# VHH binders against q9lmt1, part 27

Target 1, 351 residues: q9lmt1
Amino acid sequence: MLEKESDLTAMEKPNNKHAADSFSSEDLVSPVKKAKKSEEVSGGGEAVAAVGNREAEEDKPSFVSEEKKEFLVEADVAEDKGARHTMEDVWVVLPDASLDFPGTLRCAHFAIYDGHGGRLAAEFAKKHLHLNVLSAGLPRELLDVKVAKKAILEGFRKTDELLLQKSVSGGWQDGATAVCVWILDQKVFVANIGDAKAVLARSSTTNELGNHTEAGNPLKAIVLTREHKAIYPQERSRIQKSGGVISSNGRLQGRLEVSRAFGDRHFKKFGVSATPDIHAFELTERENFMILGCDGLWEVFGPSDAVGFVQKLLKEGLHVSTVSRRLVKEAVKERRCKDNCTAIVIVFKRV

## First folded at step 5 (VHH)

Design c14 (framework vhh_7ocj_1)
Fold by ESMFold2-Fast, scan of step 5:
Structure c14 (fold): chain B 351 residues (1-351), chain A 123 residues (1-123)
Amino acid sequence: as target 1 above (351 residues)
Amino acid sequence: QVQLVESGGGLVQAGGSLRLSCAASGFTFSSYAMGWYRQAPGKQRELVAAIYSGGSTRYGDFVKGRFTISRGNAKNTVYLQMNSLSVEDTAVYYCAAEYTKEVGDIYYTEDYWGQGTQVTVSS
């Protein structure tokens, strides 16, 4: 009796113990620790910003990662404004952020920022988040998972702090959701605020050579992010404790659909948070690819459907740049996505 | 709070046997799938063996009946019995715990990893 790798999934979830074992962003840094961390980040910001600016070639994706890794990371992005007249999504595709820094840990970084009320918050996050995460101590030489998670939390906090100052001086109130990925050595860190989503395609191992065919091995769609909407119980409780009111249509103060975002300065007093949830996992032979998408993609693609769509195109031998373009084109033209639609496909190839 | 602590690694002669143990704490062990992975220099991390909450097992083709995974839920421990070892089995061996929840056709997962234990097989 040969069991399928799908059996690796357990149905019983000990929620209370599991929640205690999770690396929830809220569990990692207390309010007092966050205040102390902001001072540390501020103190080193200028020096780290100079280093980060060189590594920050995030605006110009190189599309392919290079050797000295067990996995070759190939990634590309596609975007379409849908039925909107403006494009408020911005993105980062940086498959080898460490090329300019000899001796550093190999790093890949990908992100989608979905702007609302304008694109200024999304643009600010695109320019500054990775730099602030580096300044907060993202490992560059030897990976420490707890240090990496703390750096990501502090980076989000510092980015929002600086963004809010800029929004006050500039007289704007734009906000942005975020889904962000860092690949450090063999580990992936996924951080999100709002309703953008990251999905992982994970395969089965071979049990017999005769049963091993790439076309015959199905991929599971694993959702790596938890959406932050005011209507969800944990977020609802947090918002109400902050004095926020959730309207009958599920909007914070009758307007905002998401409960976490960068910016949205007028909603911060009502509980809008820039604190991300962080999920980390190890890259093994089972991880095939990831799909990052804004809410516009996920309105018209279920996670399993998106994984199946991408898998089919990859099996046909299409390059990741073509796959990402086909995914967004399907969403907008065939599935009639009305919103800005941005997707990043990240493929892990064994070397 | 969650910890996976591997033990039993070391140097062993080709043709010999070795037993790895992984002591788990900080979660409901019996609800998790447990696995052993290995990583040799210059290679990717690969699944050696897995044992699910219900007790069923899966093995990598390269261990071909030489390795046996087992679990002791009362002791919160998973084991890997390695027999007929060869130089090709030389690697760092990692203990892993996985809990996944299926919702429709999608999965949510929580993964935990040990620090690894070195196994060196000499000729």
Scores: ipSAE 0.211, ipTM 0.674, lowest interface PAE 4.3, mean pLDDT 78

Design c15 (framework vhh_7ocj_1)
Fold by ESMFold2-Fast, scan of step 5:
Structure c15 (fold): chain B 351 residues (1-351), chain A 123 residues (1-123)
Amino acid sequence: as target 1 above (351 residues)
Amino acid sequence: QVQLVESGGGLVQAGGSLRLSCAASGFTFSSYAMGWYRQAPGKQRELVAAIYSGGSTRYGDFVKGRFTISRGNAKNTVYLQMNSLSVEDTAVYYCAAEYTKEVGDLYYTEDYWGQGTQVTVSS
């Protein structure tokens, strides 16, 4: 099994409707709200996730209820500095973000923020993005896919707006890429800026039905994200229209490898955008698990190889926490990843 | 149409060397991960080496230090330099490219395979 690290053929046919969505931020002045509670939810999201994981037994689903979700979502994260002196990756693991809101749609939220130039932009995004998405109208009672996508777009815009204000007052210019997942009801939304990736492992129905003697058919790897680099045609065009220059080594203004990020205050005038691509799909019996990873993971794992690695460990009966740790350890220790390496493994189990 | 054409296989004595080549066409070669797999009679196909678009490489444990994978983007060719060959290296060697298809908002992976080239190592 080869690893797929190249999205170039996919980028030749980008999802233009996500990239070209026109949300007039200039027409809407979002209220300036200093929400200490919102900061607690974002910053406490990790604490809430830890408490939720610890107290999983007390929130067992009722098997008598027809309102019960079809899938259980089990997830965990692992991280390693690699050869770096600092850890600038930040993550969110909230397998049941709806616990505090009875009667709303069950929601799970996962994210990796890969900081550059420091970790302050990544930390800000971890603390504020989910709350800003909720405040922008993420559906809580009845799922509307278009409303959900609009809320995610506005959440990213608002987060970057507030982050940039804080970067000016604080005198820092940190930036961060992001890969974010929301699971609402039985639908998955994936949003990304930069070079972090989300990969889905999905069963092949044809191979499963046609060959009972060879039941060990591999899962298909599906790349859910499009990488944002200055060298790609759509990104290059936007950067050049903003007066930005791409150096011979592929860097915006000779420095920045990615074309989209939170923060990066000094590069916003040259076309660095915080507008995500958003992809949505329905959870069925075919979706097995997802892997979210920063660029460090994907430098040494192609998507198909990562799916095969995780599938083997899951078949051996290992828990998702052990699987995520083994994946990152393989990347850093065996495959010699030198960058910060963070991965989230999300497993979909039928209930 | 994707085409992968292998060459360089053959008969060699233990301790010898061979260089396999795979000429690729029908896709943007520089953007793809390329790999070499092998399959001995009655055994499962196994990864020998892979090289990614960025130049990073991966090797099977049994060939580390003996084999080197490389790519020539200008010639749309991937190579496998095989040194210190042993009889256990006898197999059909396959060139592979992992292809990504966009279907709606998703990118499905599919492997393209060459026809294979026989490598036989005698003692």
Scores: ipSAE 0.005, ipTM 0.403, lowest interface PAE 10.1, mean pLDDT 77

Design c16 (framework vhh_7ocj_1)
Fold by ESMFold2-Fast, scan of step 5:
Structure c16 (fold): chain B 351 residues (1-351), chain A 123 residues (1-123)
Amino acid sequence: as target 1 above (351 residues)
Amino acid sequence: QVQLVESGGGLVQAGGSLRLSCAASGFTFSSYAMGWYRQAPGKQRELVAAIYSGGSTRYGDFVKGRFTISRGNAKNTVYLQMNSLSVEDTAVYYCAAEYTKEVGDYYYTEDYWGQGTQVTVSS
């Protein structure tokens, strides 16, 4: 049955460890509070329904299917050079990627690549990362969290491998940080390298009927990404073990603030990694929207502040395209962001 | 500590039936989505069936109409009733539990997996 037991074991290893359970940030972060439930654990009826629930009952007249609830995803991007002479941020917005890639699984993909030392690494990642993740087995039919995470990890590895080969042949050394989102059915996967961030706006409560009311309900800002800066203790330790030195101003070999990036071929021997942290969560009625931003956005917006800004504009009935533009305009014009500033706003609408 | 223990696997003739059970401990069972996955040698792991905390279910295309997933929250157990078994159903069957959890300012998914139980269908 099995020629190599280690192959099966490797695919089915228990996921009881989280590489990304420790986090650090120099930014102001909103403390995560335990969600207050209006219901004290849906029980009794669920236990009875679980024992009696079968496919035949799902097809009954007047029986409402409790199969997965779908969300419509609306997203858009805005960008501005800030006070810089060049634009090195690159982005991907595919709110309905399943239409571009034949299959039955609903898929959406969003990414920001923040280039440094030029645009070439960011442009390479935009062109190749999603395709490499798909080629590594990102599931189209079956939502296996471990398979999806493995595909994302392999996609990042392969993208950096190919990018480094091209950088050698082309004689360039550009690098790029990344924050990437894949939405598979009702599962969200967030992968990052470097200091770009993904922030989730999540409702704190729902009523007993499962109705979500935003009036009087503040949204929590939840940071989904751990920043990879050379000055942070875990990254500093990893870099020092690779023979890298962090200068007094917090930069690897006196140059890089980030400890993970695509490219940066001259810094790979000093511990610059393209291995992402990956977080996954399930979409429910509580998840309202996400904000993806490069470091320039997050320099002038704290996570809670950005969530409040976006929530206000959405409540005014503004389209996500206008919301994204106003967020970046606020960052650059009112808050005087000096770096390239790119933001993607992703809104989850319940159907 | 978290533990998922599968039982009910074994050898069965084609056309027969088996009932798999997965006893869970060390977590709030009623809050977790529970599922059954299978993997035959040299093949990708595939979802057989899932049952969510609200009682809704999902099935893999090759088992619809033949398999039924259910859960007993009072017993911390998830079940897979397997009817009309064929040789193609031969695989190691894994019980899985999944929950999205807040840790500090991060969301992450907790996945717990049993060690698997062998199902062999002979012709």
Scores: ipSAE 0.000, ipTM 0.157, lowest interface PAE 11.2, mean pLDDT 75

Design c17 (framework vhh_7ocj_1)
Fold by ESMFold2-Fast, scan of step 5:
Structure c17 (fold): chain B 351 residues (1-351), chain A 123 residues (1-123)
Amino acid sequence: as target 1 above (351 residues)
Amino acid sequence: QVQLVESGGGLVQAGGSLRLSCAASGFTFSSYAMGWYRQAPGKQRELVAAIYSGGSTRYGDFVKGRFTISRGNAKNTVYLQMNSLSVEDTAVYYCAAEYVKEVGDFYYTEDYWGQGTQVTVSS
């Protein structure tokens, strides 16, 4: 696939004000506008205005912090090469990504890159994707969901562009699938290319006060990603339009099972794309944890089975680091996973 | 069915001009972002220009000020006006259509590509 750019506003019937505002928002990257914004946000200007607006009606400055429930994010990874001679999976675990790019919004980032044909594409994506997403405008001060999704799309595009340049100069053809998570404030963004999966464990019930009953109900497994395989109808159609051929075993040009990946330089002309699907959702007291895994994990664990396995260990009081290790050990040692097996478990702890 | 058909490529002398056209069918053209990419032998495919459904445009650094992208929604066609051509512009030029669907909390992407048209610039 050719490197592409999307315009999310093309999907909507935007009013003229919205289009103008989006341009002005992009221009806020300038030092002058950033200084103005900082003054307005950090100062007493808004506080003074709010007090002025409610001077006669509401002059109580009391903050009821008990009404604001937040999650703490606890995460860890485990990996095993299985029966393979090499490890081509790489990963990112940044529970506090503010050290990469300082900002006022909570930012956490997790990713698994599953290499094929070598590990160089996965290594490149690990090193560059998050930085390219940040550079493309991932919100760090105030959350704007449309801006975040656009930054993720551009980050994937730019990463593949630069990766392909390195693959040409280095003479390699490696590729990698990706499942990536960003947590901004109370919003989770999941982006994927290929067949790695993200699964959410979500409570089925909340009580009358809006709190879930943890002990009583089993967790539901929600698959957050759509796999990109050459054999699936939408991907098959796209590949065939690009002149790609899908073999009887479901592989692009007889080789690739996946239809989207970073790299795979020689397959780009046949429809291999680095454009991700993005899923966004709000963190509430119903969301318990997420499991990110490469195809090796999901070959031996169904989503509901994986959620049940993780939930059991968490109920026994095990730390997320132990839970991640036991999940991968179960996959490789007991369930006989022969492929590289990498899993990240992300737990949302209620404050 | 979806189809993108490029035309307007050919041989031109350095300093000359060409206008590429891409006729689209089989989808709601006005909703899609349209773009032009190019690829020379042994080189990576790169973005030349893009035009979004709202009319905003984006250009690759090497063509800014020389190329202009435009679209005619009534004719389901996207154009690339190429001025001040140089030998370095020699490549196969591809038309692309991209649509980002928002369904609930998911963003789905679909894309379509033309077969390409050769542009050769002689010194």
Scores: ipSAE 0.013, ipTM 0.434, lowest interface PAE 8.6, mean pLDDT 77

Design c18 (framework vhh_7ocj_1)
Fold by ESMFold2-Fast, scan of step 5:
Formats: structure tokens, sequence, C-alpha cells
Structure c18 (fold): chain B 351 residues (1-351), chain A 123 residues (1-123)
């Protein structure tokens, strides 16, 4: 039992969310974001560019093209309060979400909601977001990527609309960030607001038959989410256009580190948005697992480091429930994560 | 082109010390997190030590208190000082540079790897 393994003392009240022992977001900032490469390769590659996609469409990994390729999805969650007195993280683990709403299309759903200013916004999102996404037209019979993305966008909008109404009637101002995953057939959709992250572990090498080696090679860590922090240039610009002010320590109106969240009703006029970024990708033989984590996890684990930690335990034959628990225990006990720490590990096993 | 060149590996007696160096070129060194990983035959690659652009460090449990990672931004070099070596430290040691790269709909960690340097500890 994960909750019973938390031995946090009431004396621990962290004043800040500093990540002393992990790769910082600043250290991992892509040069491409800053440089915006203006260089053009001169000299005759254009003739091949029109044919560059030749044969690439022959083997399409979709419901229509390859019914023999299947994955079993195994997932579990672990959580710990860290040094906080309260637990404001909330989660969803539905390996078969179609049990809620019958359909022929495989549907799995996972989410972490990281509450701030209280737990009420996170709890509301846990209860309502998936249902609102389904009601907005998430595909249940035949996958249409554009329809799925529209349903997710509308689900986020409707959830925030209803949440804000409840916050007014209830007299509370809680907010929550979100990282959410839907797996529809062979396609994964990742939606986020705020600074929680989803990281994919993807194989980079194959043997001569196109299969991964038994010895295993390093997995690539792919960050599937863009953090929405007030300090980042694109979000800063959007906030300033809304009349918001960002303090010298990078906080909206001196309070919020994040620029997007559910709730935070008094900050909506200053540009806090519940509009998610949505990323979609195909499940193939290369995708091994995903790690979803609140900002507390990512303050003490860099993406590549977390992938390596999980890969080692999975290769030792540990069950996903043990892996997720050990990941959170490592974060809190060994790496001294002081914030709420929640992680979901999602493993893709071939049938 | 990004290149990482390791040096300082070799054979050492148990209880001895070695210092590994990794010379980096082709990128803005001070903006990257740098690390050392190792892989012994039949085992997974594991993180030995990491140092972030701000100077904070992380160590693997098996080397904590014995190894020290440091960086010289002026020389574009990361170092691993290995003390109190044991036979269990025998492995190929790899230097790595890690950053997030935006490509299409993804941010992914792009790892630059050296070719590795063998460390052998004899009893």
Amino acid sequence: as target 1 above (351 residues)
Amino acid sequence: QVQLVESGGGLVQAGGSLRLSCAASGFTFSSYAMGWYRQAPGKQRELVAAIYSGGSTRYGDFVKGRFTISRGNAKNTVYLQMNSLSVEDTAVYYCAAEYQKEVGDFYYTEDYWGQGTQVTVSS
C-alpha cells in the first residue's frame, strides 16, 4: 500500500519547490526554441524532397491497415505527500475506459491533476473531465484524429466552465494543472495544462530483423508535453496581452507559476487558460512505456533519468504496480522531493 | 557536429582511484546537463553521476560518497573522480549530454553519447 508507506512528518513544510537533484527545465531548454534555425541548406536536395515520402504509406499502423498489431496496456499509480501537510494531487487510471461508455474502439484513460490553493479543482476535474470529453464526441467506433482532438478541447473547455460556476457558488478559488492521456486503438493523445509532464520511453535501435535486441539498448526519453509557465516567452506574451503582470520571480500577479490551469477564477482575467496542448502519436513496436508525473516528480527526476529508472525495474521483471511505487519512493525518500509526488507508469506489452 | 570524447579509463587495483574526462565540442556546453553512465556486460546502462548547468549534482546509489562529478565550462569538459574503486565498478563508462529538442508535435530528450571508456578494477 502506497499511502501507508508515506512516513512524512507534520514538521515538514517546504517554502518552495526547488529541484536540487534533477535535470532542470532550464538546463534542458532546446537550442531550436532559442535559435529558430534560419539557415537553409543550399544545393539541390529539392528534387528528392517530393519523393521523400515514397513507400512510407505502405505500412500504416492504424485500425484499418494492421489489425494483427496489438498491445496490452498495464498501468498503475503511486503517490506521496512529500513534505506537505495535504495531498492535492488526484489521479485517474482506467486501462479500459470503454467500460464507462461502450464502443468498439479500444479506449484507455490516465490523468494526474495537481491542485493548488486546495484540492477542489483537482477533484472536480477527476470527476468530470473524461465524461465531458466523451460527451463532446470522443470517437467510440472509428478513430478520427481531428474529431478526437476537438472532443478533448471541448471537454477541457466545458470542464473549466462548470468548475468556475461551482467555484463561484461554493466561494472557493482552487486551481489545478492536468496531464491527461487517452489511448484510442493504436493512437495516443496527450493533453496538458500547466507543468505536469508525460514522458515516453521509445526504443532507438533494432536488430537486423527490425526487432529490439534482448540485451536492451538505452531508451530515448520523449517529452510529450509543453510546460505552461508564466515565465516562458510564448505564455508571457499571451498573459501580458490579457493585462497580466509577471513578477521578477516568474509568477503571474506574484502568485501563480503556471499560466494554464483549471479553476483559478480570479486569475482568468489575467490570462490563465484551460486550453490544452494536444499531441498525438501512433503506438508501434518502439514505444515501451510512458511516465506521467506532477511537477514534484519532475523536480527530482530528469526525463531520461526517470526512463532509465523504470526500464531497469521492468527488465528485472517487476510488476508495474511495484515499479510505480519504487519510482515515487525514490523521488521522496532518496531524492528528497518535498512537494506532493504522483506518478503513473503505463507499460505497452505486445500480444 | 556534436562530439564527446572520453579519456582516463584503464586498469586499477581495488581501493584505487581514476579520473575520467569528457571533452565536448559542437554545442554550447554551459547550457547542457552532462552525465556519466556505465554498462557492465549483461547489465543495463545506469546513471553514475549527473551535473546540471546550475552546478547541482546527482549520483547513483552504488557510487554515492565515492565518486565526484564536476564541470569546467571554460574547457568544455566534464570530469568524474572515482575513489575507493571496487571490482563491481568494472564497466564501460559513457559520457552523455542531454537536452530537450522540439520536433513537430514532440519535445524529446536528445542524448549525445561518447564512444565509452573501459574501467577495469582488479582484486
Scores: ipSAE 0.000, ipTM 0.197, lowest interface PAE 11.7, mean pLDDT 75

Design c19 (framework vhh_7ocj_1)
Fold by ESMFold2-Fast, scan of step 5:
Structure c19 (fold): chain B 351 residues (1-351), chain A 123 residues (1-123)
Amino acid sequence: as target 1 above (351 residues)
Amino acid sequence: QVQLVESGGGLVQAGGSLRLSCAASGFTFSSYAMGWYRQAPGKQRELVAAIYSGGSTRYGDFVKGRFTISRGNAKNTVYLQMNSLSVEDTAVYYCAAEYHKEVGDFYYTEDYWGQGTQVTVSS
């Protein structure tokens, strides 16, 4: 499906203004907000994120330990109920997740779970998903990408299995979408179910533009997640093969907008899946930061606009905790986000 | 699967000509801006020429009047006609494809690059 979305993006003709301003980062102007702000389609950002990452730096000589080139990961979260009476978003911020599960491989973990029909599925996922991923064999000594992806898939499966058992015994039917990040050594794994998004801010390479400084380079917003909505052709087909019906307003059985979630016990027979899409990429000096957000954030912030907002505050020297709080405040107070709004900002620093 | 395959590089004497070609596949060629970059030993990569989907062109100052970029949308190919070559034109030449669009408040970009083709100009 990713190839179909990339093909649709490629079929669209750029405006004359885009043709005049594009092809060089020096020619890029601030995004013009002349288009309808609520229009969202997946672009080539996720395809770009799938390739172009350089291999992990393996040139750390044992003799010269003082000259280590390693990423420091700084992250924080902010949340706001918006116009809702309840808060059904939950989150995880573990800059060093290996402290709970000792190993030599550094592990950082971040997640947002966006609850619907109540908070219980999101709370269960927050408590159990990372533990189930670790128990399924997430690498702790030596990174193997295939093993890591398999552990994440199994962790999602087992979390949903145990959650559904708890929902039966507890008499509840809550569901939750998820966007989750694991950083193992210098590789990032992004896993999602539903419509929460992860966006990467990535520098242009110096060799593409010739004479420019790093401080002057614009950051590109790369969407790392594919949304799982019942209306999308690939999800619609899968749901219909499971016996599910999608209403004219795009909802599974007339109720669920998303096609993948934890929980939603009564919709599993109709094709609601907890199987994530997983993207992996290498951290290089090009990757500046990531923004994880629930659908409420992304309704009022486009990816490029959110990246620009965060970049400006980071350049002013603001701490990531202040940056995340300002981002959510802007979404709720200035941009009138009506839904629960949660964002995690993850900043990569070279040491 | 996206591919850009360069051809036409090689050795040429100063004052001579070369025609580079870049065959593209895996995307809607006519919608993309196409360009040529070059990188000489010890120098930064620089834009040589670009041609946009509408046919407008842009050139680096050092090649204006000597090089011509063109595209054949029916063949999914971009060309660089290089005339009056000098030793200073010696470099690896890279084909690039770029697409930018805005949808609502979202800005998307797609970049694809070829593997490069060597051009050597002897005196």
Scores: ipSAE 0.000, ipTM 0.196, lowest interface PAE 13.8, mean pLDDT 76

Design c20 (framework vhh_7ocj_1)
Fold by ESMFold2-Fast, scan of step 5:
Structure c20 (fold): chain B 351 residues (1-351), chain A 123 residues (1-123)
Amino acid sequence: as target 1 above (351 residues)
Amino acid sequence: QVQLVESGGGLVQAGGSLRLSCAASGFTFSSYAMGWYRQAPGKQRELVAAIYSGGSTRYGDFVKGRFTISRGNAKNTVYLQMNSLSVEDTAVYYCAAEYTKEVGDFYVTEDYWGQGTQVTVSS
């Protein structure tokens, strides 16, 4: 029986593409092929280190019965080694991230480090990255977005520098990808290297004014991170300029799928970078929660699917600790994730 | 509201054919990449076929030459023609829609998934 294809002639003749078509993905699995280079100009010539001055808070005006709405941040993590024999993911959950550099800005910090070739790079990053970011001048008193981004960049650079020195002295070659979040007052900063992702669940609306959002509308999944894989055009170009080769299996020098990581000492000359992409956004009533996950999570969950899964459990009244565990259990047990699987769920609640 | 509705699944004998359809509503269909994924019990979800807004296609190595993906933008529908089916093709088949654009420092991705349709191939 000869079966005719019904829509091939329509596909041969489509010419009605609107401006929105120029923004469509040209690869379901990969980033947009013709994406322009993201150029982040380091802040102006007058960056300042933000060092806390808590004594000045006692001089603030007295408020009586006056309240400004703010968010409570509630978060938890879950992990499972999947089908692997070892667990090389490590994580950070700090709803209050005050360390040796106190300040007047509220600071929360969350991170997942996905180790490869061993745990040592991920463990080093967990112990040192946040401290190095604070030491590099992360704002603790008055928020300046350019200063914050510069501090995060320097923190990543310093962490990799010190990690590489330790890898030489210790005789190890471990590497790690990272997805990291800092919440400073009402501003969120997301920094990543490699293929771990941060996904934001944001209320959507069909109204042009953005008013009267229906409760039946689904939450929109916003991917806050740009994945760094050796096969992606922007990273491939950078790797080739460094003398690196992408093998037939899509890996740098036949080994690394990712193009950016902490550590990986032997691959630095071929273009493995610890320079993160950084995204900043303001928290409003539209932001519901974030999901941070290693590549193992995102292999079996699309961003919108993960948002829907988490939203359903939160609507059922489950606590974030149970939600995180159910998400990872679904990924490993029902969806058969083979890799280490770690997820952090961060919920923004109105006070 | 966004909705993806799969149809055309069912029981078929090895060597047979099935045509899956996915009717989409609530978004600008022509701008989205459309795909078919499958998941068999105890196995990870895998990409079967994808068709992009520009008309290019991608197939999993296990289905090349046997399956064909197509789209009808006027009907807001994506199709998967499955020929020469084997018992190894038994799975729940999911329709997916994805639109990704680069905005400043990040990607904005909208992805939607259907409820899935069961395909069972008997020997």
Scores: ipSAE 0.000, ipTM 0.213, lowest interface PAE 13.2, mean pLDDT 76

Design c21 (framework vhh_7ocj_1)
Fold by ESMFold2-Fast, scan of step 5:
Structure c21 (fold): chain B 351 residues (1-351), chain A 123 residues (1-123)
Amino acid sequence: as target 1 above (351 residues)
Amino acid sequence: QVQLVESGGGLVQAGGSLRLSCAASGFTFSSYAMGWYRQAPGKQRELVAAIYSGGSTRYGDFVKGRFTISRGNAKNTVYLQMNSLSVEDTAVYYCAAEYTKEVGDFYITTDYWGQGTQVTVSS
């Protein structure tokens, strides 16, 4: 029976006044007794540390990984207008971004920009963000995580600066949220502003060389991004310090649900920021794939359910192009997604 | 020991109403987001409604205006009031609980599920 399947995580991330992000300390700490197995290290902490840790200290070389291990990155995108008359989502799929800006580090880049108030901010970000990140010093030779994060942060700042100038001269006020991924050799960087999400599918067990798990162990869904909504406490505080007002329906100045975006020229003085959260993790044989989606996808798919959906199709031998198309079709046709729906599926294959 | 027990399903005529209940035990109910999912024969499971610990709600577009989710923290129970039922609402309805933990810069969601309750709408 399929009653064990879950997509409850399709719910919008709660703030501390709402839902799953509980301040209850009794639910936050795992019992120590459950960690006392024959293996003192639970194994889950390895995957969690690799994903959850942005710190350089946790990015030390893996003693169990091959030094010359390489991943082939296969990715594709699918999109659908949903019930909308216009398509304001744009995307970037560059599985080999190094061809444009050569260096010794292999580079891949993927992004979804979800436009609001028009498509112009999303199109600008698609055209300029990656170039601005490269120009700001994204490593091309020797990978330094702090340098990479600094380059991404500066790239976002510069892109928004130039976008705002263009919006003034062009007389438009469009805005866009963003979820962006850069893969530098074996390291993944995820940057986001707004409410689009990146979800990672990671093996729950340690892979053994040559030991293929034909039983198909369930993949864990790990949400790599924090949503930036005006109703969330830290964002609300930042907005209020800027003189912004959040209406009873949770919108900045009664209009914007998100607290961070490119563009939105008239809301910048009220606290709309283009500063991303940036997360980094190491690619190992435990990372299977990532799903990037606009808020329309995540409105009808929980992270765990989306991972299960993609995993099933990949195990059936479907190409990533077909998988991404089936995911969006499921969201729009079967689950009745009303908003623009865009998804990128990124598959990591060991060669 | 976590348990979610659904009740209130059954057979109703189109245009009728049903109220589903889900009694929760074994966790701090008030801290969890609660949701209702449904699965019709031959279809995938889909989100019907969700309610966060603070009381904010989310609905699937196909039920907006007809269904209402609510929670009673004192009784550790979540409810789904279903009005103006149609044949297309026929499905097994599942109760789910979600708790999201911060781990470094990320959030990991832990889910619990009930066994489901059948809702059949006849024309």
Scores: ipSAE 0.000, ipTM 0.224, lowest interface PAE 14.3, mean pLDDT 76

